# Designs tried in a protein design chat: VH-VL binders against Uncharacterized protein C1F7.10. Part 22

Target 1, 238 residues: Uncharacterized protein C1F7.10, of Schizosaccharomyces pombe (q09921)
Amino acid sequence: MIRILVINPNSTVQMTESVKSVLDDCTPPNVQLEYLTCPPEGPKAIECVSDGVRSAAVLMKYFEDHPPQVDAFLVSCYSDHPLVTTLRETYRKPCTGIMQASILTALSLGRKVSVVTTTKRYEPLLTDGIHAMGISDSVFAGIASTGLAPLELDSKPRAEVDALLARTALRAVNEMGADVICLGCAGMTHMAHVLEKAVGPNIPIIDGTKAGVELLASLVRMNLFTSKQGVYQAVGSD
Short names: E, the ipSAE of ESMFold2; O, the ipSAE of OpenDDE; V2, 0.75 times the mean of E and O plus 0.25 times the DockQ between their complexes.

## First folded at step 12 (VH-VL; framework fv_olinvacimab)

Design G2 (from E1 with heavy chain T109R; at its last fold request DockQ between E and O 0.90; V2 from the best seeds 0.00; counts 0 for: pae E 2.4 > 2)
Fold by OpenDDE, fold request of step 17:
Structure G2 (fold): chain C 238 residues (1-238), chain A 124 residues (1-124), chain B 107 residues (1-107)
Amino acid sequence: as target 1 above (238 residues)
Amino acid sequence: QMQLVQSGAEVKKPGASVKLSCKASGYTFTSYWMHWVRQAPGQRLEWMGEIDPSGGSTYYNEKFKSRVTITVDKSASTAYMELSSLRSEDTAVYYCARGGYDFWSQYLRPFDYWGQGTLVTVSS
Amino acid sequence: NFMLTQPPSVSVSPGKTARITCRGDNIGSKSVHWYQQRPGQAPVLVMYYDSDRPSGIPERFSGSNSGNTATLTISGVEAGDEADYYCQVWDSSTDHVFGTGTKVTVL
């Protein structure tokens, strides 16, 4: 049995539940998922780099007091969250974030990857995160968003939001040249379905949460571990 | 239409407790967080705390943490705020306001709907 | 503690432009919201996430945020714009914080 700890770096329980709703229905064979919500001492949301740093600190302290008994870690925030790097530094166990997992999975399936997200505000942040992975614009088509503000999306009928998402996905394919699309969010199964329906059967849609679980499971099955030579060479706890 | 309707004005003695209510309508009560914000006469708005009705999780301003309790009755779509050990400085208009976590932006929501406010007067 | 500082008052003639500033350390990295509060009324959201307008808010209202200063700009000021305005941010350490408030007077 492979045990994967799915970590919500926010102290917001709702996010954990949303991710759980996605993964519980598609857990691979011989994999057991455990879920952890950031303790209340951590931030309710990650709105800036400093929030991420605080989140990581709180969670690392938590793990110090509660040593994890799992085979791998999944950070379920679609961002370049510092917890990913910190966990990789601290443990030998495989660790990835859902953003990283989605991009790597996408690059196994195509040569021009776009991330579809909801708000324009995400575009710079996600772009920087992806570039930080060493992903060049030769394979990164860019971020596509609906162009609407959060409250606008919240107040609109579901059908209208879905239509906007569909158009956004089509824009990624037809205008940006994407041949693979990653969801720029966590725990949104419905969004994946909307995109799949819009772009057709030839464009893979990657859910980072699902991709993360599968990637980690594969790494564990291969008996692989985080490198301890180089950037993550700091003394680990296991 | 979305509305937050608060309970009526209160007059209390120092040392007493007050419990205010905020009834929500026009939206899914458990999908948003309820905040309490107060404003003393001629002063700025001051955040007191919040509750997620879906799970009951609460966060409080450290200033009020020892004296404030926020609860909800989901069946009545109503949030409550109880403030104990009242002081004259607690004389203020108390507002409930809708907020929450936005899954689209992964940010916290602004306070987009407010109650009409409840005046609490603490006087000997 | 994270603090937000606003000018106590701004006076503006009808038809002119009012600018209300909100200063905070590295506030440009945060999402700033603005609330309008007319005398005797509850606050009303007039700007969120720095520059997004809620439905029903006139285009005369705009927002910006960079560095250490966020600004709410009201062009073509009308008598009805006379109110107290509060900026607000969420800080991971201090949670929700409101500015000191600015009284906008229409001359």
Scores: ipSAE 0.716, ipTM 0.890, lowest interface PAE 0.8, mean pLDDT 94
Fold by ESMFold2, look of step 12:
Structure G2 (fold): chain C 238 residues (1-238), chain A 124 residues (1-124), chain B 107 residues (1-107)
Amino acid sequence: as target 1 above (238 residues)
Amino acid sequence: QMQLVQSGAEVKKPGASVKLSCKASGYTFTSYWMHWVRQAPGQRLEWMGEIDPSGGSTYYNEKFKSRVTITVDKSASTAYMELSSLRSEDTAVYYCARGGYDFWSQYLRPFDYWGQGTLVTVSS
Amino acid sequence: NFMLTQPPSVSVSPGKTARITCRGDNIGSKSVHWYQQRPGQAPVLVMYYDSDRPSGIPERFSGSNSGNTATLTISGVEAGDEADYYCQVWDSSTDHVFGTGTKVTVL
């Protein structure tokens, strides 16, 4: 039984519940998911780089006091969150984040990946985070967003929001040159179905939460581990 | 349509406690957080704390943490704020305001709806 | 403690533009929200996430945020815009912080 710790790095329990609701229907065979919400002293949201640093510090302290008994770690935040690399330094066990997993999965399937998200506010930070993985514009088509503010999206009928997301995905394909799309939001599997219908059967749509679980499960099944040569050579195995 | 209706004005002596209520209607109470914000006469707005009604998790401004308690009654869609050991400096209008976590932006929501405010006067 | 400072007052003639500043160290990395408070009334959200306008707020309200300064701009000022205006951010170390407030006077 492969045990994967799914970590919500903010302290908001509703976000953990949202991710759990997505994964309940698609957990791979012989995989057991455990969920952790950042302790209350951590940030309620990750809105800038310093929030991520504070979040990682709280969680690493928590792990000092409560050593995890799992086979792999998934950081459930669609961002370049420093907890991913911190866990890799600390443990031999596989670790990734949902942004990273989505991009790596997409590049196994297509030539140019775009991230579809709802608001433009994340575009600069996500772009920087993807570039920090060593992913250049030769394979990254950019971020596409609906252009609507979050409270506008909340107030609109669901069908209208779906139509805006569909148009955004079509722009990513037809104008930005993407042939594979990543969802730029955690735990929203229903968005995949909306985008699939819009762009047709020839464009893969990737949910990073699902991709992260499957990637980690496969790494554990292959008895692979976080490299302990070079950057991640710090102790912390098991 | 959406409403936050607060309890009536209170007059208290120093050292007493006050418990204010905020009844929500027109939205799913457990999907948003409830905040308490006060405003002393002629002063800025000051955040006191919040509660997530779905699980009862609370966060408090350190200034008030030893004296404030925020609770909910989910069946009544009502939030409460109790402030103990009252001082004359606690004389203010106390507001409840709706906020929370926005899954679209993954940012915290602004305070998009406010109660009418409750005046608490502390005098000897 | 994270702090937000606003000018105490701004006077503007009807039809002209009011600019209300909110200063904070590296506030450009934060999401800035703005509230209008008319005398004796509860605050009303007029801008959020720096530059997003809530439903029912006229287009003459706009916002910006960069560096150490966020700005709420009201063009074509009307008598009904006379109010106190507060900026607000959430900071992960200090939590929710309101600015010192700015009284807009329409003369």
Scores: ipSAE 0.672, ipTM 0.874, lowest interface PAE 1.8, mean pLDDT 91
ESMFold2 (binder alone), look of step 12: mean pLDDT 92; pTM 0.945
OpenDDE, look of step 12: ipSAE 0.221; ipTM 0.744
ESMFold2, fold request of step 17: ipSAE 0.590, 0.586, 0.600; ipTM 0.858, 0.857, 0.863
ESMFold2 (binder alone), fold request of step 17: mean pLDDT 93, 93, 92; pTM 0.948, 0.950, 0.941
OpenDDE, fold request of step 17: ipSAE 0.590, 0.697; ipTM 0.857, 0.886

Design G3 (from E1 with heavy chain Y101W T109K; at its last look DockQ between E and O 0.79; V2 from the best seeds 0.00; counts 0 for: pae E 2.4 > 2)
Fold by ESMFold2, look of step 12:
Structure G3 (fold): chain C 238 residues (1-238), chain A 124 residues (1-124), chain B 107 residues (1-107)
Amino acid sequence: as target 1 above (238 residues)
Amino acid sequence: QMQLVQSGAEVKKPGASVKLSCKASGYTFTSYWMHWVRQAPGQRLEWMGEIDPSGGSTYYNEKFKSRVTITVDKSASTAYMELSSLRSEDTAVYYCARGGWDFWSQYLKPFDYWGQGTLVTVSS
Amino acid sequence: NFMLTQPPSVSVSPGKTARITCRGDNIGSKSVHWYQQRPGQAPVLVMYYDSDRPSGIPERFSGSNSGNTATLTISGVEAGDEADYYCQVWDSSTDHVFGTGTKVTVL
């Protein structure tokens, strides 16, 4: 039985519940998922780099007090979150984030990946995070968002939001040149179905939480581990 | 039509407690957080704390943490704020305001709707 | 504690532009919200996430945020814009913080 810890690095339980709702019906065989929400003293949201640093600090302290007994770690925040590299430095067990997992999966399937998200506020941060992976614009088509302000999206019927998301996905394919799409937020229930219907059967749609779980499960089955030579070499040896 | 209706003005003596209410209507109460913000006469707005009604989780401004308690009654769509050990400097208008976690940005929401305010006067 | 400072007052003639600043260390990394408060009334949200305008707020309201300064700009100022204005952020160490407030006087 492969045990994977799915970590919400902010303290907002609604985010953990959203991720759980995506994963409950699609957990791989012989995998058991455990869910962790950042303790209450951690940030309620990750809105800038310093929030991520505080989030990672709180969670690493939590792990000192509650040593994890799992086979792999998934950081469920669609961002370049510092917890990923911190866990890799601390443990041999495999660790990745949902942004990283989605992009790696997409590049196994298509030539040019776009991330579809809801708000323009994500676009600069996600672009920087993807470039930080060493992913160039030769294979990255950019971020596509609905173009509406968040409170406008909040007030609209679900069907209207779905239509906007469908139009956004079509722009990613037809105008930005994407042939594979990643969902740019954790826990977006039903978003995959909306995008699949919009762009048709020839464009893969990748959910980063599902991709992250499957990737980690495969690494564990292959008996692979986080490198302990170079950047992730443990300072104190364990 | 959204409404946040607060309880009436209160006059209290130093050392007493006050418990204010804020009744919400016109939206799904458990989908938004409720905040309490006060304003002393001629002073700026000051955030006191918040509650997520769905799970009852609270966060408090450190300044008030030892004296403030925020609760909800989900069946009545009502939030409460209790402030104990009142002092004269607690004389203020107390507002409830709707906010929370914004599903679309996954950032914290602004305070997009406010109650009418409740004046609490602390005098001997 | 994270602190937000605003000028105490801004005077502007009708039809001209008012600029209300909100200063904080590296405020450009945070989401800034703005509230208008008329005397005896509850605050009203007039700008959020730096530059997004709520429904019902006229387009002459705009916002920006970079470096250590966020700015609410009101072009074509009308008498009805006379009010106190507060900036606000959420900061992960201090939580929700309001600015010191700016009284906008039209005449």
Scores: ipSAE 0.630, ipTM 0.868, lowest interface PAE 2.4, mean pLDDT 91
Fold by OpenDDE, look of step 12:
Structure G3 (fold): chain C 238 residues (1-238), chain A 124 residues (1-124), chain B 107 residues (1-107)
Amino acid sequence: as target 1 above (238 residues)
Amino acid sequence: QMQLVQSGAEVKKPGASVKLSCKASGYTFTSYWMHWVRQAPGQRLEWMGEIDPSGGSTYYNEKFKSRVTITVDKSASTAYMELSSLRSEDTAVYYCARGGWDFWSQYLKPFDYWGQGTLVTVSS
Amino acid sequence: NFMLTQPPSVSVSPGKTARITCRGDNIGSKSVHWYQQRPGQAPVLVMYYDSDRPSGIPERFSGSNSGNTATLTISGVEAGDEADYYCQVWDSSTDHVFGTGTKVTVL
């Protein structure tokens, strides 16, 4: 049995529950998922880089007191979250974030990747995170958003929101040239079918949470581990 | 359609406790967080704390953490705020307000709906 | 502790533009919300995430946020705009924080 710790870097339990709702129904064979919500000392939300840093610090401290007994770590934040790097430094166990997982998976399926999301607020940070992976604009088509105001996502009829998502997905494909689409957050996983229906059967839609679990599972099955030669040469006690 | 209805005005003595209620309607109660904010006469708004009704997680302003307790009754779609060891400076209008987590932006939501407020008067 | 500072008062003539500032360290990296509170009433959200308007809020309300200052702008000010206005942010160290409030008076 492969044990993967799915980490919510926010101290918001509601977010963890949301992630559970996605993964519990699609857990791969011989994989057991464990979930961790950031301790309450951490931020409820990650609205800036400093929040991420704080989150990572809190969680790393938590792991000192509670050594993880898992085979891999999934950081459930669609960003270049510092926790990914710190975990890789500390442990030999495979670790990835859902953004990284989605992008890597996408590049296994196509050569022009777009991220579809709802708001543009974190587009710069997300873009920077993707570039930090060494992904150039030659293979990154960019981020497509619906343009809806955040509260409109709650107040507008679902059908209208879905229609906008569909149009956004189509824009990613037809205008941005994407041949693969990544969902821009864990919260969008339930809308994958909307995107799939819109863009047709030739465009893969990737959920980073699912991709992360599968990727980590494969790494564990292959008996692979985080490299300890280069940037992650610091070795933990795992 | 969406509405937050708070309990009536309270008059308390110093040292006493007060428990206020906020009944929500017109939306899924567990999908949004409930906040409590107070405002002393002529003063600014002051955030006291919040609760996630879905899991019961609470966060408090450090200033009130030792004296405030926020709870919910999901079956009644009602949030409560109890403030103990009341002081004269606790005299204020207390508001409940809807907030929560925005999964799209992954930010916290603004307080988009407010109760009508409850006046709590603390006097000897 | 994270703090938000607003001017205590802004006076404006009808039809003119009122600008209410909210200052905080690196507030531009945060999401700023604005609330309007008329005398004797509960606050009403009038701007969120720096520049988004809730339904029912007229277009003459706009918001911006950069550096250390967020601004709520009310163009074509009407008598009904007379109120106290509060900015608000969430901070990981202090949680939800309201500004000191600005009283807008329509002359």
Scores: ipSAE 0.362, ipTM 0.782, lowest interface PAE 1.5, mean pLDDT 92
ESMFold2 (binder alone), look of step 12: mean pLDDT 91; pTM 0.933

Design G4 (from E1 with heavy chain Y101W T109R, light chain R53K; at its last look DockQ between E and O 0.77; V2 from the best seeds 0.00; counts 0 for: pae E 2.2 > 2)
Fold by OpenDDE, look of step 12:
Structure G4 (fold): chain C 238 residues (1-238), chain A 124 residues (1-124), chain B 107 residues (1-107)
Amino acid sequence: as target 1 above (238 residues)
Amino acid sequence: QMQLVQSGAEVKKPGASVKLSCKASGYTFTSYWMHWVRQAPGQRLEWMGEIDPSGGSTYYNEKFKSRVTITVDKSASTAYMELSSLRSEDTAVYYCARGGWDFWSQYLRPFDYWGQGTLVTVSS
Amino acid sequence: NFMLTQPPSVSVSPGKTARITCRGDNIGSKSVHWYQQRPGQAPVLVMYYDSDKPSGIPERFSGSNSGNTATLTISGVEAGDEADYYCQVWDSSTDHVFGTGTKVTVL
């Protein structure tokens, strides 16, 4: 049994529940998922880089007191979250974030990747995160988002929101040239079918949470581990 | 459509406790967090605390943490705020307000709906 | 403790533009929300996430946020805009924080 710790870097339990709703129904064979919500000392939401740094610090401290007994770590934040790097530094166990997982998966399926999300607020951060992976604009088509304000996404009829998402996906494909689409948020799996319906059967839609679990499971099955030669040479006691 | 209805005005003695209620309607109660904010006469708004009705998680302003308790009754779609060891400076209008985590933006929500407020008067 | 500072009062003539500032350390990196509170009434959200408007809020309301200052701008001020205005942010150290409030008076 492969044990993967799915980490919500936010201290909001509701976020963990949303991730569970995505993964519990699609857990791969011989994989057991464990979930961790960031301790209350961490931020309730990650709205800036400093929030991410804080959450990472809180969680790393938590792991000092509660050594993880898992085979891999999934950081359930669609960003270049510092926790990914710190976990890789600390442990030999495979670790990835859902953004990284989605992008790597996408690049296995196509050569022009777009991230579809709902709001433009964090597009720059996402773009920077993807570029930080060494992904150039030659393979990154960019972020496509709806033009709705956050509260509009909540208050407008679902059908209208879905229509906008569909149009956004089509824009990613037809205008941005994407041949693969990543869902740009944890918990956006419910939107996958909307996007799939819109763009047709030739465009893969990737959920980073699912991709992360599958990727980590494969790494564990292959008995692979985080490299300890280069940037992650600091080794923990795992 | 969406509405927060708070309990009536309270008059309390110093040292006493008060428990206010906020009944929500027109939306899924457990999908949003409930906040309590107070305002003393002629003063600014002051955040007291919040609760996630779905899991019961609470966060408090450190100023009130030792005296305030926020709870919910999901079956009644009602949030409560109890403030103990009342002081004269606790005289204020207390508001409940809807907030929480926005699933779409992954950010915390503004307080988009407010109760009508409850006046609590603390006097000897 | 994280603090938000607003001017105590802003006076404006009808039809003119009122600008209400909210100062905080690196507030530009935070999401700023604004509330309008008329006398004897509960606060009403008028701006959120710096510049987004809730439904029903007039186009003459706008918001910006950069550096250490967020600004709520009310163009074409009307008598009905007379109210107290509060900015608000969430901070990891202090949680939700309201500004000191600005009383807008329409002359």
Scores: ipSAE 0.214, ipTM 0.738, lowest interface PAE 1.8, mean pLDDT 92
Fold by ESMFold2, look of step 12:
Structure G4 (fold): chain C 238 residues (1-238), chain A 124 residues (1-124), chain B 107 residues (1-107)
Amino acid sequence: as target 1 above (238 residues)
Amino acid sequence: QMQLVQSGAEVKKPGASVKLSCKASGYTFTSYWMHWVRQAPGQRLEWMGEIDPSGGSTYYNEKFKSRVTITVDKSASTAYMELSSLRSEDTAVYYCARGGWDFWSQYLRPFDYWGQGTLVTVSS
Amino acid sequence: NFMLTQPPSVSVSPGKTARITCRGDNIGSKSVHWYQQRPGQAPVLVMYYDSDKPSGIPERFSGSNSGNTATLTISGVEAGDEADYYCQVWDSSTDHVFGTGTKVTVL
């Protein structure tokens, strides 16, 4: 039984519940998921780089006091979150984030990946995060967002919101040249359905939480581990 | 039509407590957080704390943490704020405001709806 | 603790542009919200996440945020825009923080 810890790095329990709802019906066989919400002293949201740093610090302290007994770690934040690399420094067990897993999965399936997200605020942050992975624009088509403000989306009829999401996904495919799409928001099952219906059966849609679980499970089954040569070397760890 | 209706003005002596109410209507009460914000005469707005009505989880501004308690009655769609050990500097208008987690951005919401405010006067 | 500072007042002639600044250390990394408070009334949200407008806010309101300064801009100022304006952020160490407030006077 492969045990994967799914970590919500903010302290908002509703976010953890959203991730659970995505994964409940699609957990692979012989995998047990365990969920952790960042303790309450951590940030309620991760809206900038320093929030991520505070989040990682709280969680690493928590792991000192509660040593994890799992086979792999999934950081459930669609961002370049510092907990990913911090866990890799600390443990030999495999660790990834949902942004990283989604991009790696997409590039095994298509030639040019786009990330579809809700608000234009995400575009520079996600672009920077993906470039930090060493992913070039030759295979990355960019970020597509709805262009509408979040409270504006809340106030519109659902059919109008769905039409806008559909048009955003079609722009990623038809205008930006993507042949595979990643969801840029964790825990948004409805968004996945809208995008899938809009782009049709020839375009894969990647949910980073599902992709992350499957990737980590495969690494554990292959008896692979986080490299302890170079950057992730830690003296006396494990 | 969304409304936040607050209880009426209060006059208190130093050392007493006050408990204010904020009744919500026109939206699903447990889907949003409720915040309390005060404004002393001529001063800026000051956040006091918040509650997530679905589970009762609270966060408080450190300045007030020892004296403030925020609660809800879900069946009445009503939030309450109790401030104890009142001092003259607690004379202010107290607002409730709707906020919470924004699922679209996965950021914290702005305060998009406010109650009318409740004046609390603390005097000898 | 994270702090936000605004000019105490801004005077503007009708039809001209008012610019209300909100200064904080690296505020450009925060989501900035703006509230209008008319005399004797509760605050009203007029801008959020730096530059997003709530429903019913006129096109002449706009916002920006970079570096150490966020700005609410009101073009074509009208007498009805005369009010106090507050910026606000959430900061993970200090929680919700409001600016010092700016009185906009239409002369």
Scores: ipSAE 0.623, ipTM 0.860, lowest interface PAE 2.2, mean pLDDT 91
ESMFold2 (binder alone), look of step 12: mean pLDDT 91; pTM 0.936

